# VH-VL binders against q96ev2r1098to1170, part 38

Target 1, 73 residues: q96ev2r1098to1170
Amino acid sequence: CVVSVEGLSSSTTDAQLKSLLMSVGPIQSLQMLPQQRKAIAKFKEPAHALAFQQKFHRHMIDLSHINVALIVE
Short names: E, the ipSAE of ESMFold2; O, the ipSAE of OpenDDE; V2, 0.75 times the mean of E and O plus 0.25 times the DockQ between their complexes.

## First folded at step 22 (VH-VL; framework fv_vulinacimab)

Design y6 (at its last look DockQ between E and O 0.81; V2 from the best seeds 0.00; counts 0 for: pae E 2.02 > 2)
Fold by OpenDDE, look of step 22:
Parts: structure tokens; sequence; C-alpha cells
Structure y6 (fold): chain C 73 residues (1-73), chain A 120 residues (1-120), chain B 112 residues (1-112)
């Protein structure tokens, strides 16, 4: 149920990324790592994590292509 | 209301330098990508450069790479284009353009344009 | 680079008649997110360019419903249902799927 989102701009806010994540499904948690231009998000449903990865991997936001990977727990 | 007010430009000899500036107002500047687009006399539009909201990422057209530098000062709501080693083919009206919130994909507001003429 | 090709390059139109401009890209402008990174702009005489349509089919603020964008993949169309005098100008499509962003050649719309 966990995805990593890399390549975020350092100014990306929780609200911005949360909105993007929530467009696929509800999340349980979101951790922003601005110094790494990274975020870790946990979806409530595994299917939504997969869907988010497939839908938004290499999506360009703020002139950066984000890399979305599934994290196997 | 969104406003983009440009300054700078003018006449310069080949090999010279110019700095363009665009002052933005009416929106949360740091949350938006900014761009420069140019138009040679009697020609179409050409994308020149873009910068992310935070300034972390910059992109350039091949025609200006290594010569032009885009930058922004979010404390002053300005985006700039430093143009060095100017060539005759750089002669154009340069437009500052605003991107969408956080995302990318279009220019919803444009500056008034600034003429840059490179001629000996 | 993505190559954008517009047609026609010159478009004389009678007032009140419809107009249509085609734009073709060298590769698909659709992303898996569902967004289509194709915009339309118009530059009216003596003015800065202005946004008409963004992300394929979304009308920009203030743009009349006479103007619409459609298409998918590599083929796109801008339509004006009833051309008015204020529609005179040069129309450009632009892809923003990837940098460098690239414009079509432009289509000059004039009144006959």
Amino acid sequence: as target 1 above (73 residues)
Amino acid sequence: QVQLVQSGGGLVQPGGSLRLSCAASGFTFRSYTMFWVRQAPGKGLEWVSGISGSGDDTHYADSVKGRFTISRDNSKNTVNLQMNSLRAEDTAVYYCAKGPYWSSGYFDYWGQGTLVTVSS
Amino acid sequence: DVVMTQSPLSLPVTLGQPASISCRSSQSLEHSSGETYLDWYVQKPGQSPQLLIYLGSNRASGVPDRISGSGSGTDFTLRISRVEAEDVGVYYCMQALQTPYTFGQGTKLEIK
C-alpha cells in the first residue's frame, strides 16, 4: 500500500501532493522529505497504490518528472 | 488580477549581453512555473526556457543552452533571463509567461513582450 | 523533439462561418494520468499571445464557447463555430508533454 514519489520540487506542499494522491484513493499517511525531493505515502487500499504508480509515474509536475515506485512491505 | 510586467531588452551588438526581467503580481508566485517564449520578427512562437516554482529545475531550448540563464527571486516575485553571447538570430520579442499551479502544461498569462535586437 | 504541424497555415474565413484548424504531433501527447498536453493560443494583431484551450479541450477563462478544442493522441482540432471580427489573428498549437515545449507553425486567420 506504500508508494515513494521522487523528483518533487522542494517547495511541494503536503496539500498539493495529498490532493494528487487522493485523486486515486484515500491515504493513511503522507511523509514529506523535501531535502530529498521525495515523499512516502501509504494508501488504504493496495489497489490504489498500484493505480497511482501506473497513473502518475513520469508525470511532469512543476517541470519535473516524478518517479513513483511501489514499496514492498 | 494577474499581471506580468516586463523590463530590459533593447539593442545590443553580437556577442553582447542583456538581462530581461518580469515582475509578477496577483498570484502566489512561488507556486507557479514561469517561462520565456520568443518571437522573431514575422515568425512564430518559440519556447526558450522554463523554471519551476521553487527554482529547483530549469529547462532550455537547445538554441540557447549555455548562453541563456533563467532565474527567479520569489521574494521579489520576479523571473529573469540573462542572455549572453547574443547572436543575430536571437533577435525577437521575448515574452514572460505564467504556468499553471504546481503542475505544468500551459501558459495562462503573458507579459507585454520586450524587443531584443542583436545587430552590428 | 516533438514536432507540431498545423494546417492550414492561412485561413481566410467569411464572417459568421465556421473555422477549423488542425494540429498534428509527431508523438502522442497523452499521459497515463489522463491529461493531454496540447494547448491552443491566439495572437491577435499587436498583442501578446493568449491562451484559448489548455490540456486538449479545456476552455480558458473568458474564452467564448464558440471556440473549442478536441482530439486525442496525435491529432487535434481547434474549432470556431461562428467567426467574428475579433477572431482575426495567428493561432498556435503547443505541446507541453515534454521539454522543449514546441509550437506549431501558426495559422493566420483572416476575414475574407
Scores: ipSAE 0.810, ipTM 0.952, lowest interface PAE 0.7, mean pLDDT 96
Fold by ESMFold2, look of step 22:
Structure y6 (fold): chain C 73 residues (1-73), chain A 120 residues (1-120), chain B 112 residues (1-112)
Amino acid sequence: as target 1 above (73 residues)
Amino acid sequence: QVQLVQSGGGLVQPGGSLRLSCAASGFTFRSYTMFWVRQAPGKGLEWVSGISGSGDDTHYADSVKGRFTISRDNSKNTVNLQMNSLRAEDTAVYYCAKGPYWSSGYFDYWGQGTLVTVSS
Amino acid sequence: DVVMTQSPLSLPVTLGQPASISCRSSQSLEHSSGETYLDWYVQKPGQSPQLLIYLGSNRASGVPDRISGSGSGTDFTLRISRVEAEDVGVYYCMQALQTPYTFGQGTKLEIK
């Protein structure tokens, strides 16, 4: 259910990342860790977390490639 | 109405420096990537440099790396190109261009171009 | 670097006839997100470049539907179904898969 998103531009906001996550499925939570250029998001359904990782890993946002990983709780 | 207005070109001797500026209006400047593209006389387009919306990430063509520095001032809505150690092959019209935030490429608005001539 | 190769480099066309420009990349321009990082621009005489097609096949605002982009992977085509006098200019493809972004050599479209 949980993804880690790393490599975020420091200008990436909660709203911008939430919009990208929601394009795949509903989320339960989003935690922004801007000093680490990282965010942690929990999807309502595990299938959406997998789909997000498969679709957006290495996607370029604001001239930075993001790294998306699945996290076991 | 999106506008990109450029300034700062001219004639410079080899080894000299110039600073190009591009003033943006009509969009939320800090939300978009910005780029420089050049065109030598009678030649095609060459991508030169790009900068993220925050300014934290910069990229350069190999031909200018170490000599050119892209920067932006989000309080003044300007993107700049500091060009040092200029060479004859840097002679070109330089364009600034607006890119997207959530994707790569597609420069939907371009400045009017500024001629830089490097000659002895 | 990704090498972009355009063909033809010179394209004389009769008014009202179709035109096609080919662009080939040295590696696939597709990403797993489904996006294709290939754009087309035109530079009309005395003007700055302007965007025609973005992300493979999307028409930029104000571009007439007689101008279209197609292709995938490494092979891309810009098509003008009916050439008009305003179409004169130099056409460039550009890859934006990775920096440095790279342009094709340009195709000069002229009226016969």
Scores: ipSAE 0.381, ipTM 0.855, lowest interface PAE 2.0, mean pLDDT 91
ESMFold2 (binder alone), look of step 22: mean pLDDT 93; pTM 0.956

Design y7 (at its last look DockQ between E and O 0.92; V2 from the best seeds 0.68)
Fold by OpenDDE, look of step 22:
Structure y7 (fold): chain C 73 residues (1-73), chain A 120 residues (1-120), chain B 112 residues (1-112)
Amino acid sequence: as target 1 above (73 residues)
Amino acid sequence: QVQLVQSGGGLVQPGGSLRLSCAASGFTFRSYTMYWVRQAPGKGLEWVSGISGSGDDTHYADSVKGRFTISRDNSKNTVNLQMNSLRAEDTAVYYCAKGPYWSSGYFDYWGQGTLVTVSS
Amino acid sequence: DVVMTQSPLSLPVTLGQPASISCRSSQSLEHSSGETYLDWYVQKPGQSPQLLIYLGSNRASGVPDRISGSGSGTDFTLRISRVEAEDVGVYYCMQALQTPFTFGQGTKLEIK
């Protein structure tokens, strides 16, 4: 149920990324790592994590192509 | 209301330098990508450069890479284009343009344009 | 680079008649996110360019519903249902799928 989102702008806010994540499904948690231009998000449903990865991997936001990967727990 | 007010430009000899500036107002500047687009006399539009909201990422057209530098000062709501080693083919009206909120994909507001003429 | 090709390059139109401009890209402008990175701009005489349509089919603020964008993949169309005098200008499509962003050649719309 966990995805990593890399390539974010350092100024990306929780609200911005949360909105993007929630467009696919509800999340349990979101951890922003601005110094790494990274975030870790946990979806409530595994299917939503997969869907988010497939939908938004290499999506260009703020002139950066984000990399979305599934994290196997 | 969104406003983009440009300054700088003018006449310069080949090999010279110019700095363009665009002052933005009416929106949360740091949350938006900014761009420069140019138009040679009697020609179409050409994308020149873009910078992310935070300034973390910059992109350039191959035609200006290594010569032009885009930058922004989010404390002053300005985006700049430093133009070095100017060539005759750089002669154009340069526009600053605003991108969408925390995104890319279009330019919803444009500056008034600034003429840059490179001629001996 | 993605090559954008517009047609026609010159478009004389009678007032009140419809107009249509085609834009073709060298590769698909659709992303898996569902967004289509194709915009339309118009530059009216003596003015800065202005956004008409963004992300394929979304009308920018203030743009009349006479103007619409459609298409998918590599083929896109800008339509003006009833051309008015204020529609005179040069129309450009632009892809923003990837940098460098690239424009079509432009289509000059004039009144006959």
Scores: ipSAE 0.815, ipTM 0.953, lowest interface PAE 0.6, mean pLDDT 96
Fold by ESMFold2, look of step 22:
Structure y7 (fold): chain C 73 residues (1-73), chain A 120 residues (1-120), chain B 112 residues (1-112)
Amino acid sequence: as target 1 above (73 residues)
Amino acid sequence: QVQLVQSGGGLVQPGGSLRLSCAASGFTFRSYTMYWVRQAPGKGLEWVSGISGSGDDTHYADSVKGRFTISRDNSKNTVNLQMNSLRAEDTAVYYCAKGPYWSSGYFDYWGQGTLVTVSS
Amino acid sequence: DVVMTQSPLSLPVTLGQPASISCRSSQSLEHSSGETYLDWYVQKPGQSPQLLIYLGSNRASGVPDRISGSGSGTDFTLRISRVEAEDVGVYYCMQALQTPFTFGQGTKLEIK
């Protein structure tokens, strides 16, 4: 149910990333770690976490490729 | 109304330096990627450099890496191109261009162009 | 680097007739997100380039319906259904999938 998103620009807001996550499915939580250019998000359904990783891994946002990984809880 | 107004340019000898500036208005500057694209006389377009909205990430064409530096000042709404170690092949009209919101890719607005001539 | 190849490089067209410009990339411009990172620009005589088509097939603001973009993967086409005098210029495709972004060599559209 959990993904990490790395490679985010320092100007990426929680609202922007939440909108992207929710385009795939509802989320339970989002933790922004902007100094690390990173975020951790938990989807309500495991299938949505997998779909998000498959869809957006290596997506280019603000001239940076994001790295999306599934996290074992 | 989006405007990109360029300044700088001119004639310089090989090995010299120039600084190009592009002043932006009509949009929230810090939220958009900015780019430089050049066109040598009688030739096509060549992408030169890009910079993220925050300035965190910069990218360059191989032909200019190590010689050109893109920068931005979000408090003044400007993007700049510092051009060092200039060569005759750098002679071109240089355009600044605006990218899309929180993304990369297409250039929906372009500056008027600035001529840089490198010759003895 | 992704190499972009346009054809033809010179395109004389009779006023009122259709025109078609091809653009081929050395690798797919499709991303798993569903986006196609191919844009089209025109540079009219004495002007800066202008965006025509973005992300494969979307028309930029103010671009008439007679101008359209299509294609996928590595093969893309810009079509003008009826050429008007204002369409004279040099047309460029560009990929924005990865840096450095790269343009095709351009297609000069002229009225016969």
Scores: ipSAE 0.391, ipTM 0.861, lowest interface PAE 1.9, mean pLDDT 91
ESMFold2 (binder alone), look of step 22: mean pLDDT 94; pTM 0.958

Design y8 (at its last look DockQ between E and O 0.93; V2 from the best seeds 0.00; counts 0 for: pae E 3.2 > 2)
Fold by OpenDDE, look of step 22:
Structure y8 (fold): chain C 73 residues (1-73), chain A 120 residues (1-120), chain B 112 residues (1-112)
Amino acid sequence: as target 1 above (73 residues)
Amino acid sequence: QVQLVQSGGGLVQPGGSLRLSCAASGFTFRSYTMYWVRQAPGKGLEWVSGISGSGDDTHYADSVKGRFTISRDNSKNTVNLQMNSLRAEDTAVYYCAKGPYWSSGYFDYWGQGTLVTVSS
Amino acid sequence: DVVMTQSPLSLPVTLGQPASISCRSSQSLEHSSGETYLDWYVQKPGQSPQLLIYLGSNRASGVPDRISGSGSGTDFTLRISRVEAEDVGVYYCMQSLQTPYTFGQGTKLEIK
C-alpha cells in the first residue's frame, strides 16, 4: 500500500501532495522529505497505491516529472 | 486580484543583453509556475521558458537555450528573464504568464507585454 | 516536439453565427491521469493573450458559455455558438503536456 514519489518540488506542501493522493483514494500516512524532493505515502487500499502509480508516474507537476514507485513491504 | 506588471526591454544591438522583469501580486507567488512567452511582430505565440514555483526546475525552448536564463525571487514576487547574446530573431513582445496552482500547463494570467527590439 | 496544427487560419464570420476552430496535435495530449493538456487562448486587438479554455474543456473565469472546448486524443475544437463583435481576435491552441509547450499557428477571427 506504499508509494514513493520522487522529483517533487522542494516547496511541495503536505496539503498539495495529499490532495493528489486523495484523488485516487484515502491514505493512511504521508511523510514529506523535502530535502530529497521525495515523499512516502501509504494508501489504505493496495489497489489505490497501484492506481496512483499507474496514473501519475512521470506526470509533470510544477515543471518536474515525478517518479512514482510501489514500495514492497 | 492577480496582477502581472512587466518592466525592462527596449532596443539593443545584436550580441547585446537585456533583462526583463515581471512583478506579481494577488496570489501566493511561490505556489505557481511562471513562464515567458514571446510574439514576433505579426507572428504567433512562442513559448520561451518556464520556472517552477520553488525555482528548482527551469525549462527553455531550444531557440533560447544557453542564451536566456529564467529566475525568480519569491521574496519579492518577481520572475525575470536574462537575455544574452541577443539576435535579430529574438525581436518580439515578451509576456510573462502565470501557471496553475502547484502544476504545469495553462497560463491563466498574462502581463501587459514588453517589446524587445534587436537591431543594428 | 509536439506539432500543433490549426484550421482554418482565417475565419470570417457573420455576427450571430457560430464559429468553429480545429486544432490537431502530432501526438495524443491525453494523460494517464485522465487530463487532456490542450488549452485555448485568444488575443484581441492590441491586448495580451488571455485564457479561454484549459485542460480541453474547462472554461476560464469570465469566459461566456457561448465559448466551449471539446475533443480528445489529437483532435480538438473550439466553438463559439453566437459570434459577437468582442470575439474578434486571434485564437491559439496550445499543448501543455510536455515542454516545450507549443502553440498552433493561430486563427484570425474577423467579422464579415
Scores: ipSAE 0.800, ipTM 0.951, lowest interface PAE 0.7, mean pLDDT 96
Fold by ESMFold2, look of step 22:
Structure y8 (fold): chain C 73 residues (1-73), chain A 120 residues (1-120), chain B 112 residues (1-112)
Amino acid sequence: as target 1 above (73 residues)
Amino acid sequence: QVQLVQSGGGLVQPGGSLRLSCAASGFTFRSYTMYWVRQAPGKGLEWVSGISGSGDDTHYADSVKGRFTISRDNSKNTVNLQMNSLRAEDTAVYYCAKGPYWSSGYFDYWGQGTLVTVSS
Amino acid sequence: DVVMTQSPLSLPVTLGQPASISCRSSQSLEHSSGETYLDWYVQKPGQSPQLLIYLGSNRASGVPDRISGSGSGTDFTLRISRVEAEDVGVYYCMQSLQTPYTFGQGTKLEIK
């Protein structure tokens, strides 16, 4: 259900990232860790976390390639 | 209304330096990637450099890497190109260009262009 | 680097007739997100370049519907269904999938 998103631009807002996550499916939570250029998001359904990782791993946002990893909880 | 107004440019000897500036208005500058694209006389367009909205990431064409530095000042809404060790082949009109909201990619607005001539 | 190849490089056209410009990339411009990173620009005489088509087929603001972009993968086409006098200029495709971004050589469209 949980993804890590790394390589975010330091100017990326929670609203911007939430919009991208929700394009795949509903989320339960989003935690921004801007000092680490990272965010942690929990999807309502595990299939959406996998789909997000598959769609957006190495996606370019603000001239940065993001790294999306599944986190086993 | 989006505007990109360029300044700088001129005639310089080989090995010299110039600094180009591009002043932006009409959008939330820090949220957009900015770019430089050049066009040598009688030639096509060549992408030169890009910078992320935050300035965290910079990218360069191989032909200018190590000689040119892109930078931005989000408090002044400016993007700049410091050009060092200039060569005759750097002679071109230089355009600044704006990327799309938050993302990277296509250039929806362009500055008026600034001529740089490198000649002895 | 992704190499972009345009054809033709010179395109004389009769007013009111269609025009077509081809652009090919050395590698696929499709991303797993579903986006196609191919854009088209025109540079009219004495002007800065202007965006025509973005992300494969989307028309930029103010671009008439007689101008369209199509294609996928490595093969792309810009079409003008009826050429008007104001269409004269140099047309460029560009890939924005990866840096350095790269342009095609340009296609000079002119009226016979």
Scores: ipSAE 0.218, ipTM 0.813, lowest interface PAE 3.2, mean pLDDT 90
ESMFold2 (binder alone), look of step 22: mean pLDDT 93; pTM 0.956

## First folded at step 23 (VH-VL; framework fv_vulinacimab)

Design b1 (at its last look DockQ between E and O 0.74; V2 from the best seeds 0.56)
Fold by ESMFold2, look of step 23:
Parts: sequence; C-alpha cells; structure tokens
Structure b1 (fold): chain C 73 residues (1-73), chain A 120 residues (1-120), chain B 112 residues (1-112)
Amino acid sequence: as target 1 above (73 residues)
Amino acid sequence: QVQLVQSGGGLVQPGGSLRLSCAASGFTFRSYTMYWVRQAPGKGLEWVSGISGSGDDTHYADSVKGRFTISRDNSKNTVNLQMNSLRAEDTAVYYCAKGPYWSSGYFDYWGQGTLVTVSS
Amino acid sequence: DVVMTQSPLSLPVTLGQPASISCRSSQSLEHSSDETYLDWYVQKPGQSPQLLIYLGSNRASGVPDRISGSGSGTDFTLRISRVEAEDVGVYYCMQALDTPFTFGQGTKLEIK
C-alpha cells in the first residue's frame, strides 16, 4: 500500500502531491521528506499504490522527473 | 480570466542586455510553471526557458544558457527574463506562457509577445 | 535534445476538405501512464500561439471537434476533418517529455 516518490521539485508541497495521489485513490498518510526530495505515501488499497507507481513513474512535475517505487512494509 | 501581459523589449546592440517582464493575473500564480518561447522573424517557435512555481528550478535551451536568466516574483505575479550578452540571433518576438496546475508541459495561455531586436 | 520533424511545411487546402499534418520525434514520447507527451499549437495570422491538443489527443477548451490529434511512439498526426477559413495559420507540434522542450518547424496551412 506504500509508495516512495523521489526527485520531487523543491517547490512541491504536501497539498500538491496529495492531490496527485488522490487522483488515483484514497490515501491513509503522506510524509514529506523535502531535504531528500522525497515523499512516502500509503494508499488505502494496494491496487491504487501499484496503479500510482505504474502511472506516474518518471512523470515530469513542476519541471522535475519523479521516481515512484513500491515499498514493502 | 487568465491574462499574461508582457513588457520590455526594444532595440539593443550586440553584447547588450534587456529585461523582459510578464505580469500574470486570473490564477494562483505561484502554483504554475512559467515559460519563455521565442520566434525569430519569419521563423518557427523555439522554447527558451522554464521556471517552477516557487522559482527554485530553472531550465534553459542550450542556445541561451549562461546568458539568459529566468526568474519570478510571486509577490508581484511576474515572470522575468534577463537577457545578457545579446547576439543577432536572439532577435525574436518573445512570448511568456503558462503551464497547467503546477505540472510541467503544455502551455494553455500565452502573452501577447514582445519584440527584441539585436542589431548594430 | 528530442528533435521534432513536421511534414508538410506548407499545406494549401481547399475549403471544406480534410487536412493532415504529421509530426515525428527522434525518441518515443510515450509515458507508462498511457499518456503521450506531444502537444499541438496553432498560431493564427498576427496572433500569439494557442494550444489545440495536449497529451497526444486531448482537445483544449474551445477547440472544435473537427480538429483531432492521434498517433503514438514517434509518429503523430493532427487532423482537421473539414477546413474552415478560421483554421488558417501555422501549426506546431511540441514534445514535453523532457527539457529543453522542442517544437517542430511548423506547418503553414493556407486556403487555396
């Protein structure tokens, strides 16, 4: 149910990223790690985490490509 | 209603400098990527530069890198292009353009264009 | 840099007839989200460019349904099913896969 998003632009906010995540499905949590240009998000359903990774890996957001990976808890 | 109103431009000698400005209204400016695109007389479009919503990430075409600086002032809703060491090949109409909601890519709104002429 | 090549560069069309403009990229513009990072613009005489098609096939607001975009990978087409006088202008494709973003050379559509 957990994805990491890396390579976030320095201007990416939690509200902006939450909106993108929720375009795929409801989330349980979002942790921003701006010093690492990274975020960790947990979806309510595992299928949505997979869909988000497949849909947005290497997507360009705010002039930055992001890397999305599934995380094993 | 989204508006992009440009100012600046004019005639300058090679090696000179100019600053272009683009005043934005009708949207939450700080949330959107902004761009400059130019068009030499009688020629096609050339992407010049882009800047992220906060202004922290900037990109340039190779033809202008090191000479042009894109910047934005989110308190005044302006995006600017500082053009230094100008060359004859920089002669063009310069357009500012707006990207979608904080994403990158397609330009849904454009300014009216500002002519820059670099000639001895 | 991704090179974009348009054809034809000049397109005279009879009013009411269809028109097609081709755009080829030097690398695939496909993304795993099933989106294509290819946009189309028109610049009508004396005007700024305007968005027509984004992400391969999506019509921008206010663009009539007689104008459509299609294609995949490296080959893309803009189609106008029935050319009207208001369609006169120069059409550009642009890739937004990676910076620097790059335009095709433009296709000048004229009524003959």
Scores: ipSAE 0.385, ipTM 0.829, lowest interface PAE 1.7, mean pLDDT 90
Fold by OpenDDE, look of step 23:
Structure b1 (fold): chain C 73 residues (1-73), chain A 120 residues (1-120), chain B 112 residues (1-112)
Amino acid sequence: as target 1 above (73 residues)
Amino acid sequence: QVQLVQSGGGLVQPGGSLRLSCAASGFTFRSYTMYWVRQAPGKGLEWVSGISGSGDDTHYADSVKGRFTISRDNSKNTVNLQMNSLRAEDTAVYYCAKGPYWSSGYFDYWGQGTLVTVSS
Amino acid sequence: DVVMTQSPLSLPVTLGQPASISCRSSQSLEHSSDETYLDWYVQKPGQSPQLLIYLGSNRASGVPDRISGSGSGTDFTLRISRVEAEDVGVYYCMQALDTPFTFGQGTKLEIK
């Protein structure tokens, strides 16, 4: 149920990314790592994590392509 | 309402420098990508450069890489284009353009344009 | 770089008649089923360019419903159902899938 989102701008807000994640489904947690231009998010449903990865991997946000990967637990 | 007001430009000799500025108002500036697009006399549109809302990411057309620098001052709601080592083929009307909120994909507002003429 | 090819480059049209402009990309502009990174702009005489259609088929604010964008993959079309005098100008398609963003050559719409 976990995805990593890389390639974010350092100023990306929790609210912005949360909104993007929630457009696919509810999340359980979100951890922003601004110094790494990265975030870790956990969806409540595994299917939503997969859907988010499929929909937004390589999506251009704020003039940069984000990389979305599934984290297998 | 959204406004983009440009300044700078003019006539310069080859090898010279110019700085273009675009003052934005009517929207939360830091949340939007900004761009420069140019149009040579009697020609089509050419994307020149883009800068992310935070300024962390900048992109350039190959034709201007190493010579042009895009920057922004979010405290002043301005985006700038520093043009160095100008060439005759850089002669064009330069437009400032606004992107969408926290994303990319289109230019929904444009400045009035600024003429840059590079000629000996 | 993604190459954008428009046709025709010159489009004389009789007032009240429909107009159609084609735009082809060298690679697919679809990121997902929901997003196609193809825009249409028009530059009317003596004016700055203005957005007509964004993300394939969405009309920008103030754009009349007689103007529409369609297409998918690598083939796109801008349609004007009934051309009016105010439609005179040069139309450009642009891909924003990846930098550098690239424009078509432009299509000059004129009244016969």
Scores: ipSAE 0.621, ipTM 0.924, lowest interface PAE 0.9, mean pLDDT 95
ESMFold2 (binder alone), look of step 23: mean pLDDT 93; pTM 0.953

Design b2 (at its last fold request DockQ between E and O 0.83; V2 from the best seeds 0.73)
Fold by ESMFold2, fold request of step 24:
Structure b2 (fold): chain C 73 residues (1-73), chain A 120 residues (1-120), chain B 112 residues (1-112)
Amino acid sequence: as target 1 above (73 residues)
Amino acid sequence: QVQLVQSGGGLVQPGGSLRLSCAASGFTFRSYTMYWVRQAPGKGLEWVSGISGSGDDTHYADSVKGRFTISRDNSKNTVNLQMNSLRAEDTAVYYCAKGPYWSSGYFDYWGQGTLVTVSS
Amino acid sequence: DVVMTQSPLSLPVTLGQPASISCRSSQSLEHSSGETYLDWYVQKPGQSPQLLIYLGSNRASGVPDRISGSGSGTDFTLRISRVEAEDVGVYYCMQALDTPFTFGQGTKLEIK
């Protein structure tokens, strides 16, 4: 399913975040919303979305703890 | 070669203001977090402030919050510390330090330090 | 704020003997990503601090093998297997779990 990642640095690129997501599993799509310091990613398998949230919620990137939430859509 | 060269410092009276500067070279400045750490004479290290590579986020120790402002100019490769409402307790050697983007802590390069003395 | 407590604060050591410095945090420094947010620094006489160990146990560039970091959770140790004259200085642990980052009080290592 779908995860949201909030609290992203405005300098984090599509490629950088994609690499982090793919360290957990293959993704179907990634949308960067830099105005909101946010990204939305869809994994091919729901288990990978859950694993990403569990592993990276509150990880420190560029002096910001990112907030990862599971979205079932 | 990574280099952090500090400037500013000196003697100021209580209640006064001072601006410290740290010039960076040898790395892609905007891709790294930057910090100020201080050490009062004969005392240990105290983390003072940090700023994200993007400049989006700033953080402060409680002892300086509301009085000090960290800033950076990514076009000039400088990080600065504006120090207002100075107190005798702010007397210290101030160091700038470089940290990572994708992790936390890990201050691998430090400036040479500059002394700030707050006394009347 | 996370409180860091070092022991001992003064550590006289005979040249060639091992030394250990303990650091405890008031909260776990582990993150679910597998990272441990604990660094060790040394400040040698008249110098700026320099990084020794990062992320719990990784040696910084140029740090000799005789210096190592270990521990997890809230308890961490810096070990020097054979103390040399160049090891004289003040050693600090620092947590980087949350801002404000905080240092231990420092441990002064001296040759007796």
Scores: ipSAE 0.536, ipTM 0.888, lowest interface PAE 1.2, mean pLDDT 93
Fold by OpenDDE, fold request of step 24:
Structure b2 (fold): chain C 73 residues (1-73), chain A 120 residues (1-120), chain B 112 residues (1-112)
Amino acid sequence: as target 1 above (73 residues)
Amino acid sequence: QVQLVQSGGGLVQPGGSLRLSCAASGFTFRSYTMYWVRQAPGKGLEWVSGISGSGDDTHYADSVKGRFTISRDNSKNTVNLQMNSLRAEDTAVYYCAKGPYWSSGYFDYWGQGTLVTVSS
Amino acid sequence: DVVMTQSPLSLPVTLGQPASISCRSSQSLEHSSGETYLDWYVQKPGQSPQLLIYLGSNRASGVPDRISGSGSGTDFTLRISRVEAEDVGVYYCMQALDTPFTFGQGTKLEIK
């Protein structure tokens, strides 16, 4: 149920990324790591994590193609 | 109302330098990507450079890479293009352009354009 | 780089008649997110370019509904249902899927 999002703008807000994540499905948690230009999000449903990865991998955010990966727990 | 007001440019000899500036208003500047697009006399449009809202990422056309530098000052709502080692083929009207919120993909507002002439 | 090819390059049109411009990309402009990174711009005489259509088929603010964009993958079309005098100008397609963003050659629309 967990995805990592890399290549984020260092100024990306929780609200911005949360909105993007929620467009696929509800999330349980979101951890922003701005110094690493990274975020870790946990979806409530595993299917949504997969869908998010498939849909938004290489998606352009603030002129950066983000890297979305599933994290195996 | 969104406004992009350009300044700078002019006539310069080959090898010279110019700085273009674009002052933005009417939107939350730091949340939008900004770009430069140029048009040589009688020719089409050519993308030159882009910068992320945060300034973390910059991109350049191969034709200007290593010579031009895009930058922004979010405290002043300005985007700039420093053009060094100018060549005759850099002669063009340069436009600043605004991208979409927290993203890219189109230019919904454009500056008035600034003529840059590189000639001996 | 993605190559954008427009046709025709010159488009003389009688007032009130429809116009159509084709734009072809060297690779698909579709993203898995469902977005299509193809825009249309027009540059009217003596003016800065202005956005007409963004992300394939979305009409920009202020653009009349007689102007529309369609297509998918590598083939796109801009249509003007009935050309008016104010439509005179050069039309450009642009891909923004990846940098460098690239424009078509431009299509000059004139009134016959």
Scores: ipSAE 0.853, ipTM 0.958, lowest interface PAE 0.6, mean pLDDT 97
ESMFold2, look of step 23: ipSAE 0.509; ipTM 0.876
ESMFold2 (binder alone), look of step 23: mean pLDDT 93; pTM 0.956
OpenDDE, look of step 23: ipSAE 0.834; ipTM 0.956
ESMFold2, fold request of step 24: ipSAE 0.383, 0.427; ipTM 0.858, 0.868
ESMFold2 (binder alone), fold request of step 24: mean pLDDT 93, 94, 93; pTM 0.956, 0.957, 0.955
OpenDDE, fold request of step 24: ipSAE 0.844, 0.844; ipTM 0.956, 0.956

